# VHH binders against Type II restriction enzyme MwoI (mwoIR), part 41

Target 1, 363 residues: Type II restriction enzyme MwoI (mwoIR), of Methanothermobacter wolfeii (Methanobacterium wolfei) (o59646)
Amino acid sequence: MKNPKFTENQKEIEKEEFEFLQKLNFIIKESLELFNTNLKNSMKFINYITLPIIMASIESKSFNPFSEIIEKHIAFILNSKMNSLGYKFLPLGYSSDLTYENDNSIIHIDIKTANLENPSDFKDTVPLGINQSSYPGVLDCKIRGKNIKADCKKIKVYPNIPTTYNNKLTITNALLFIYPDYKEIIDEIREDYIAIRELISINLKDILTPIEGSLEEFLNYKPSNEKKRLEPILDNIVRGYFIHDKLRHEFSENVEKDLEEFEKKIIGIAKKLKEREIKPVAILSISIPNGELAPHYDDEIVSGKSWGSSFRYHYKKSGNSVFKGLDNKASRAVFLHINKEYLPVLKKYFDPITVYELTEKRL
Key: E = the ipSAE of ESMFold2; O = the ipSAE of OpenDDE; V2 = 0.75 times the mean of E and O plus 0.25 times the DockQ between their complexes.

## First folded at step 21 (VHH; framework vhh_7mjh_2)

Design bb4 (from aa5 with V96A; at its last look DockQ between E and O 0.59; V2 from the best seeds 0.00; counts 0 for: pae E 2.4 > 2, framework grips)
Fold by OpenDDE, look of step 21:
Structure bb4 (fold): chain B 363 residues (1-363), chain A 120 residues (1-120)
Amino acid sequence: as target 1 above (363 residues)
Amino acid sequence: EVQLVESGGGLVQPGGSLRLSCAASGFTFSDYYMHWVRQAPGKGLEWIGRISTSGSTSYAPSLKSLVTISRDNSKNTLYLQMNSLRAEDTATYYCARRSEPDYWTYFRHWGQGTTVTVSS
């Protein structure tokens, strides 16, 4: 079906989106040095944050040890810059990472970090949640791994963000920070950490005295709506021992020896993390279409993860990119930074869409 | 009933090697993480290591270079290879299973143990 012609209102929306994109791109680009400096400042404390990183890494998720640091720094910078430009910070509850208000628009900015080794996060898609965009996406009613499909033609993924707030236009942007995978460093110590938890677990009787019942019953207790107590207890003991220097000499000599060895290893990992530095592979700025533009993008936007709890803008491999638009000459997706060493990989993942560098060169 | 039976213990000279076995029955062996622990005379329990359902191993840092844990699911058997044995390795060695298939539970099942004595 021939893409419907843009209405005058839709053109105006795109214009606003484009203008803001340019502004945001400029802000980010000019702030890159500051951003890098700030990251280095955080890294001065790597020795203190290494263990928490290790502890957090046990969760099977694509783990970037620096993701939170990155996101917080960029958020801070953006907040400062936006405020200086007269935008009002406007928290609206469950929304994007940053929300601002000006005279004509409510702006949502979502900050995402992704690992290069986990292309599912950015390959052919822009991940968005229902709290970041006003765009209703086509619902993909499939169960992963099963040949079960539901007819969801009548419904879309409707976000909790409207296309307009009163007379103000909703604008949504995403900032994607792509980083190399630092997993290999964490993988060096993860198993050791698991071992340490085991060591502690079998010796809990030495440090815990139940008031009533058996220690085993206490540790295996699982409230109907909660996780078992053992894991949190172990984590707490780890923090007490390594972070707070408490609980020393409470364990057997052999256990203490192992704990000390592990501590040395933590220090080593911290050093490795520091040496790797935090360098993005790429920074991608994306203007997400307002929901009023849905007729122009419906064929290219798919959602449906968990029945609408999240959605993604899919890239069509065929000639029409969802990120094409904004005055027909501009792209909704702009690389603000590219490490040229990774350009071949980036091309592979982003080739299906129209993406430009800040210099207006196509990727 | 869950049963774990350790074997292979005995007298060994310092510097020697020993392979312990644990025969498991009464549960789906392949579904569980299995552990080795030991207790020296007059001392507390010491965790040696574990092997996951996928075969991944984790060891106590102090013992990592000295021990290897393996499993044969077809035989429902857990193994502990120990090398370069020292006097301090004298202990009763136990095969252990957590109460649940994951390693975030307290140990519930133990064997009778097999005694290893390292002496010249």
Scores: ipSAE 0.164, ipTM 0.633, lowest interface PAE 2.0, mean pLDDT 83
Fold by ESMFold2, look of step 21:
Structure bb4 (fold): chain B 363 residues (1-363), chain A 120 residues (1-120)
Amino acid sequence: as target 1 above (363 residues)
Amino acid sequence: EVQLVESGGGLVQPGGSLRLSCAASGFTFSDYYMHWVRQAPGKGLEWIGRISTSGSTSYAPSLKSLVTISRDNSKNTLYLQMNSLRAEDTATYYCARRSEPDYWTYFRHWGQGTTVTVSS
C-alpha cells in the first residue's frame, strides 16, 4: 500500500507535532531582535577573536567563521524561552542537548547550520543524525556507479530516539540556519597566513633549542593519529606572538617587520568581518515526522551517504511539505526569517518560499 | 646524498633582472615541494615562496609582483626569476627542501646559496 489511511492515533500525533511547531516558530520569531542584539555584543570583541577565527577557518577549511557563535546564541535563547513557557530542560545522553519535557511529550530540537554555497545541506532536505529523529529511514544498498547492490528491504536506518518515552510523545524539530559564504574575506589573508607559518618555520632556531635529540626528530615526531609536532608548534607560536605578545623581539628585525605586517592584515580582516552583515541568510523551521507515522513519510526519510549512521528528511520531495494527516495542509517546513538582500539567491533554491508570520505568506 | 646547488647570482643594476637556478640531485625531485629563501647581510631568513609537485606556487606577499618560481622536473632544476631588482634585494639566495614529502616537516636540506648584489 503506497498511501494507507492515517489512523486516529497518527492524526493525533500530527496534531501534537503541528501545535509544537507553532509554539517553536513563535518563540524563535519573537526572539530575532534579541538574537541580533546578542550577536552584536559578541562582535564588540572582534579584535580579540579574529585571529582564532582565521586560523580555524583556514586550517579546517571552514567558510563560516561565526557558525558556532550563532548556534550558541540561539541555543541560549531557546533554553530560556522553553523553560519560561513550562517546558523542563531534560538533557538525555542519547539525544540532542536541547531536550525538553512537559506533561505530554519529550521535545528534541536540533540546531543545524548550512553554508549558502553548499545547497546539499539545505535545499529541500535536512541531514539527520541517528539522535535527531524517531523515524526509520529507508535504506538503498547499492554502490553508486557500480553494478554492486544488495536487497535491503528488511532493514532500515534505525535512529536512537524512540517514538515515545513512557507514553510521552517524542517530538523532533530542526532549526536550520543558512549562512553567507565568507570565502572572499578569508581568501584575502590565506596566503599571508601560509607565508607567516613558513617564515616562522625557517627561523625556529631563534626560539627553539633542542636539548636531547635533533630538532628534526622533535619537529617530525607524530603521536598516533596526530599531526607532526611542527604544525602545532607553529600554531602555538602564532598564538603566543599575536594574542599574548610573547616572543616579540626574539626574531631578527626584518622578520619582526613581516610579523607586524601580518598583524595589520588581521586588523583589516577584523574590520571587514565587522562591516559585513553577520546574520543568517535564512532560518528554516522543520517538524520531523515521528516514527509512528510510518509508512507515510518513507519516500521522504531515506538513508544518507553513510548507510546506517545517518539519513535525510526530504521535506519538499512531494511538492510542499505538509502534515499529511491533517486537513489544513499545514507546512512541516517554513521560513522564520529571510535576509532580504539574499532573496534572489534563495529563490533559485526554493519555490515556493513560505514565511511564518501572523499568517503564512508567499514571497 | 641530497644535494642542492644554486647558481646565477652576481652583480646587477637596480631595475635589472636575474634568473637563479637550483640543481637538485640525490632524491626524486618531482615528489617534493621546493622553496626559495634569502638572507640579507645581518638579517634573518626571509621566505620567498614555494612550488608544489604539480607546479602551483605561493609567494611572500611583499615579493609576489617581483618574483616567479618555476621547476623543470625533467632536468631536476628549480628556478627563481627576479625582476625590477632593488638594493634591498641584495642577499644570499637559497633553495630548500623539507625532510619528507609530508609537507609540514623540518627544513633539512639547503643549498650553499648564491649571492645577488644590487648596486650601481
Scores: ipSAE 0.511, ipTM 0.874, lowest interface PAE 2.4, mean pLDDT 84
ESMFold2 (binder alone), look of step 21: mean pLDDT 81; pTM 0.813

Design bb5 (from aa5 with S56R R108K; at its last look DockQ between E and O 0.59; V2 from the best seeds 0.00; counts 0 for: pae E 3.4 > 2)
Fold by OpenDDE, look of step 21:
Structure bb5 (fold): chain B 363 residues (1-363), chain A 120 residues (1-120)
Amino acid sequence: as target 1 above (363 residues)
Amino acid sequence: EVQLVESGGGLVQPGGSLRLSCAASGFTFSDYYMHWVRQAPGKGLEWIGRISTSGRTSYAPSLKSLVTISRDNSKNTLYLQMNSLRAEDTATYYCVRRSEPDYWTYFKHWGQGTTVTVSS
């Protein structure tokens, strides 16, 4: 179907999007040194945050131990810069990580971290959800892993964000930070942490004295829509012991020995994390089309990985991670930073790679 | 009724090896994580290790090099291989299961235990 001609209004929207994209790209690019410095500052405290990282890593999902640190530093930098440029910080609740307001627009900026080893996070994926974009994406009514399709022709994925707030245009951008996988480091200690929880759990009767009822009843209690008490209690004990240096005398000698060994391992992991440093593989800046530009991008963007699952935007075609638009031949997705060592890998997932310099360069 | 029956304990010389078995019945063995725990005379409980439904094992750090846990779901049997036994390994060894398939439930089901004595 011949892509419909852009209306004048749509052209204006794209112009605004382009201008902001350029501004954002400039801001991030100029702030990279500061960003790196700030990350190093956080890493001075790696010994204190290693255990929490380990504790958080028990989740089966792709885990970047530095994601939170990265996101917060970027948020801080952006807030400062955006404010200096006259943008007002405007939290709107269920929205992107950062929302700003100027005279003509409401701007949503979402910050995402991804692991290089988990291409599902960035390959053929627009790293935005229904809370970050105003674009009503085409719904892909498929079940992952099954050849089941539903007829979803009549419906789209409608986001929480409108195309306009009153007379102000909604602008949506994503910043994607791709990092190498640090899993190998965390995997060295994750099982040990699990073991520590187990060995503590078997001896809880020595640590906890129920006021009423049985310890078993207490620990097995499951509030509605919550986890059983045992796991949080175990985590609490771990924090007490390792972070607060409490509870050490409450355990048997054998248990304490194991805990001490685990502590040494934590220190070792901290050292490894510090040595590896936080270095992004790539930083990708993405401008998502405003919903008013639909259906111009319907052939390029779909929403939802699967029917009934998480609604995220995806590129319809593999390799179109750098979807073009903006009516000026500018790319909506540009790399602000690339570690050249990873360029061959990135080319597997992104083709072409457009790099932000004084002018857009295609690699 | 859930039943766990340990066997294989006995007298062994220092440096020796021993393989303990636990026969499980009364539940779907393959659906549960299984644990080994021991208690030395006059001492508290010591967690040795566990094996997941998929066969993934986790051990106490101090025992990791000395023990291997395995399972045969076709036989509803849990195993504990112990090598290089020391006097300090003298204990009653228990096969243990949590109350529910959920990973974080209370230890509820215990075997009667099998006694291992390491002595010259």
Scores: ipSAE 0.602, ipTM 0.864, lowest interface PAE 0.8, mean pLDDT 87
Fold by ESMFold2, look of step 21:
Structure bb5 (fold): chain B 363 residues (1-363), chain A 120 residues (1-120)
Amino acid sequence: as target 1 above (363 residues)
Amino acid sequence: EVQLVESGGGLVQPGGSLRLSCAASGFTFSDYYMHWVRQAPGKGLEWIGRISTSGRTSYAPSLKSLVTISRDNSKNTLYLQMNSLRAEDTATYYCVRRSEPDYWTYFKHWGQGTTVTVSS
């Protein structure tokens, strides 16, 4: 038998999960204006963070420069609002980004971010980290889409979070933020940054003044495993010039001229980042099934590529993921915000799009 | 021993073109990024550009439309094509290599340079 019936206890669990999802949706939806205000305040300091963003992007084809800032502002909002609804903040460390309790339940909320240009990070799925739910996940017995053996069986593993803490029900949610890609803006200055680092590198002996000893011996020394000794030094010189004191006296006239031109480009990039909407493309609220609901979601909570080291909830597996034990078949994944400009793109990835208002609607 | 020898410099008219060569020996040329650097009289060192082991190039932004770097790994030779030459391009041009194949190590190996003079 593949699908046993939902017990009355399992139906009550889903009722509580659904009721909390509605509360969470209300909190986030009402808080969008505060979120925008907080984000705008962070953008007053964009000039201080633009160079770190450029430096961080040098080794990557894809980058979302605002994910941590957004996550911190959402965490602040949740901590404030959950207390007003009778939930106490309860940091349990290892388990989730945010944890709360009331008389009947322990709430786990994870904040997830994804880049719109990388659909594998958000399309029909949300990562659960190192099994950070209460549902026993299924080990993937495939390597690169192929079964390891002809008779391979899927195996359930223990989750990181109990289904209850004593008699308080564990409720797990994810908030998924989808961002636009900022590669176009960052790429405008990428080659200039490479050129500045190279320019500093060829003039390094004129720029550095050692306290004692030989600069050349210092720069040439390496253990067999220290192959990129110069990179941190170049990065430090760039930070020293553009972030701190502008070490003008340390550079020849031609080097200083190029540094000044690069500074102008950094300021221009910062202006473009400030002018662009940095709000998410979409915000989703996702209710992750409690482990007492096994086996009803076994096909939806499975291991990722690393087999056993991480898990995913496939909230669109085999059609819409819903509260399977409830008569209303409400969606477990609900859109709280959609940037109007991106709706056509989102419809390519999501069908249906269930949007939270005072009454749930399907697009 | 590592040797880098530039050639192809000389006197050229404004608006002209010139191709510089750098003959490399004493190391596995195909394993290294190679760089061109120049120094005008009385000025500091100016980075022109680089070419990766796979042939990808990066250039100083002010020179990007005026120069092209290429390499021929079968001949252990690095090239710099310069077009639309101006008086300000008068300089000694150097072929340069880092100390290790890994990126962002010290520029240890320099050629002797070849002089380009652009005069009206």
Scores: ipSAE 0.366, ipTM 0.821, lowest interface PAE 3.4, mean pLDDT 80
ESMFold2 (binder alone), look of step 21: mean pLDDT 82; pTM 0.825

Design bb6 (from aa5 with T105I; at its last look DockQ between E and O 0.60; V2 from the best seeds 0.00; counts 0 for: pae E 8.7 > 2, framework grips)
Fold by OpenDDE, look of step 21:
Structure bb6 (fold): chain B 363 residues (1-363), chain A 120 residues (1-120)
Amino acid sequence: as target 1 above (363 residues)
Amino acid sequence: EVQLVESGGGLVQPGGSLRLSCAASGFTFSDYYMHWVRQAPGKGLEWIGRISTSGSTSYAPSLKSLVTISRDNSKNTLYLQMNSLRAEDTATYYCVRRSEPDYWIYFRHWGQGTTVTVSS
């Protein structure tokens, strides 16, 4: 199908997108040093946050221990810089991580962290939710693992955000922070943590005395739409013991010994995390097309997942590993930072690599 | 009915080794995490370790170097290998299953236990 010609309005949209992208790229690039400094500041407290990290690691297979810290720091920096440039912070409820307003646009910025070892998060795709972009995606009406397909040709994944707000253009950008996998460090202690939870769980009767009924009944109670009480209670006890230095000597001597050993292990893991430091493999800045630019980018818009609850944008496989360029010949996706040590790996997933150096450079 | 039957206990000299077995029946053994727990005379329960459905193991830190848990799903049997036994390892050893296969829940199913006595 002959790529439809851009309308004048569409050209203007792309122009605005480009201008903002350039601004954002500049802001992030100039703030990298500050960003790194701020991360180091957080890492001064690694001993205090290691256990929570370990605890959180059980819930996610692709867990980056530093994701939350990274996201918060970049958000802070962006807020400060955007404000200085006259943008107003504009929370709109279910939206991107950051939303801003100027005279002509409503800007959505989504911040994402990805692990290099989990390429599904960044390879040939930009994962976005229905709250970040105005561009509708193709609805995937397939059931995973089954040869059942519904005809969904008439519908797309429609996001929560419109293409315009009161004649202000919706602009959507994503910042992707790719980090190496720190999983190996957490994997060293995860099983020990599991063991500690087991130790605590089997000895809960020493800590908890039910007023009525049996302890077992109490712990196995599951309110409607809630988790069983046991898990949060265990977590609470862990926090009490290790973070707040409470509940000491409430367990048997053997259990206490094990808890102490685990504490030492936590300290060791903290040290390893600190030594590893937080170093991004790459920072990728992406301008997502406004929905008004359909169908120019339809070939690059990925199918909705979970029946439209989420979607991703795919990079075109043939030729460009990123979104096609803007009509002004600028790239929609650029690397703001690359650790050169990982360049060979990145080239496996991105080809070519476009780098922001005041001017675009292709590697 | 869920049944767990421990065996292999007995008298052993210090420094000796012992392998305990637990025969499981009445449920799909392969679907559950299995645990070993012990209780010394006059003392509370002590968790030894567990083995997952995939065969991954977790041990009490103090016992990690001394014990190995394994399972044979084809035989519906859980094993506990203990090495370098000490007097302090004297206890009744229990095979235990939680109420649900993959979740953090209270222990529900216990065997009758097998007694291990470590003495000179």
Scores: ipSAE 0.067, ipTM 0.525, lowest interface PAE 2.6, mean pLDDT 84
Fold by ESMFold2, look of step 21:
Structure bb6 (fold): chain B 363 residues (1-363), chain A 120 residues (1-120)
Amino acid sequence: as target 1 above (363 residues)
Amino acid sequence: EVQLVESGGGLVQPGGSLRLSCAASGFTFSDYYMHWVRQAPGKGLEWIGRISTSGSTSYAPSLKSLVTISRDNSKNTLYLQMNSLRAEDTATYYCVRRSEPDYWIYFRHWGQGTTVTVSS
């Protein structure tokens, strides 16, 4: 069976998607120096936030301490620049990271991060939530490696985002940031932090003496079903001592020595975090096809590992998922940045690598 | 009733080695994290380290290269190996079980302690 031709409306949709992709690419590429400058400025405060980063890492085996900071910086850049292109920020969209509008379109942009050690999150595909696309996902005919029947490809999983909103075209994009794993830096100090927690815990009698009852009863009181009183008190003592210079010399001299040695290790970790290349390994900009373009992208937007909970856009399947209705076959997925130190490992996953470039403007 | 009895303390020369033992009774020893803590005269308590139910260890930063904690679940016994001993290691050494197997819960069950004196 032959594929239908693009309608004139579908061609216009792709033209608008391509034009927005070009605007987004320009904004991000132009802003890379500002992005780096703002991150470098934040690094002068790294000593003040390194301990909170270490404390947060206890709950997670892998932790990117910069993910939230980077996302906020990209949002700041986009909010600042999108106004100059005639777009107004919409603070509440369909659960998108960022939503904008102009006269003709509603823009959804989702910022995604991927660990370089987990290529299934970035290699030739990008994961999408049901709230991050307007294109229905196609159900895979396989159940744990078994084909169930030939016509199951016609079953579609509909996403939350409509193809139009308020008489405006919906345009959806992802910005994909690939990062190295930071686990090795945090692992150096995690054991030491655990030791400091225990040291403080056994010496609480030096600084806490309840008027009535035993200290153990006081610390193990559970004001809710979730947490005991000890946890917030211990967290408070750690912050007071290391961040605010409180409680110094309230412990014995030998205990203070151990606390001071840990403080030196915090400074060392802060230096290592500051020295880590803050730029991502790579940045990809991806235009996600609008649902009115069905069926032209049906083979490229499929259900994830389980039906109805996620999608995956296979942006590589048809020549980097070109704008199929445009005469020039422009790519929907474009590299905006490559960290040269990682180029050998990136070449394992991508061939060729084509990077968007700005052109000089002659005045 | 939980009982913890430390032994193996005594006089040792600087640079020497010593192994302390802690005999546990009154609970299922293999289900609990076990800790070593010490206190030099006139000083505060110093956490030495812990060992998990699976044998994984964690140590105080200042002592990490000098001590090794082990356990023998068949004998209900916790061990502390100390090497390259210094005069500053003179202390009473305590075997400790937490009230729960949680590394942030206040210590509840302590042994009587065994005294180590490092002196020429």
Scores: ipSAE 0.012, ipTM 0.562, lowest interface PAE 8.7, mean pLDDT 78
ESMFold2 (binder alone), look of step 21: mean pLDDT 82; pTM 0.818

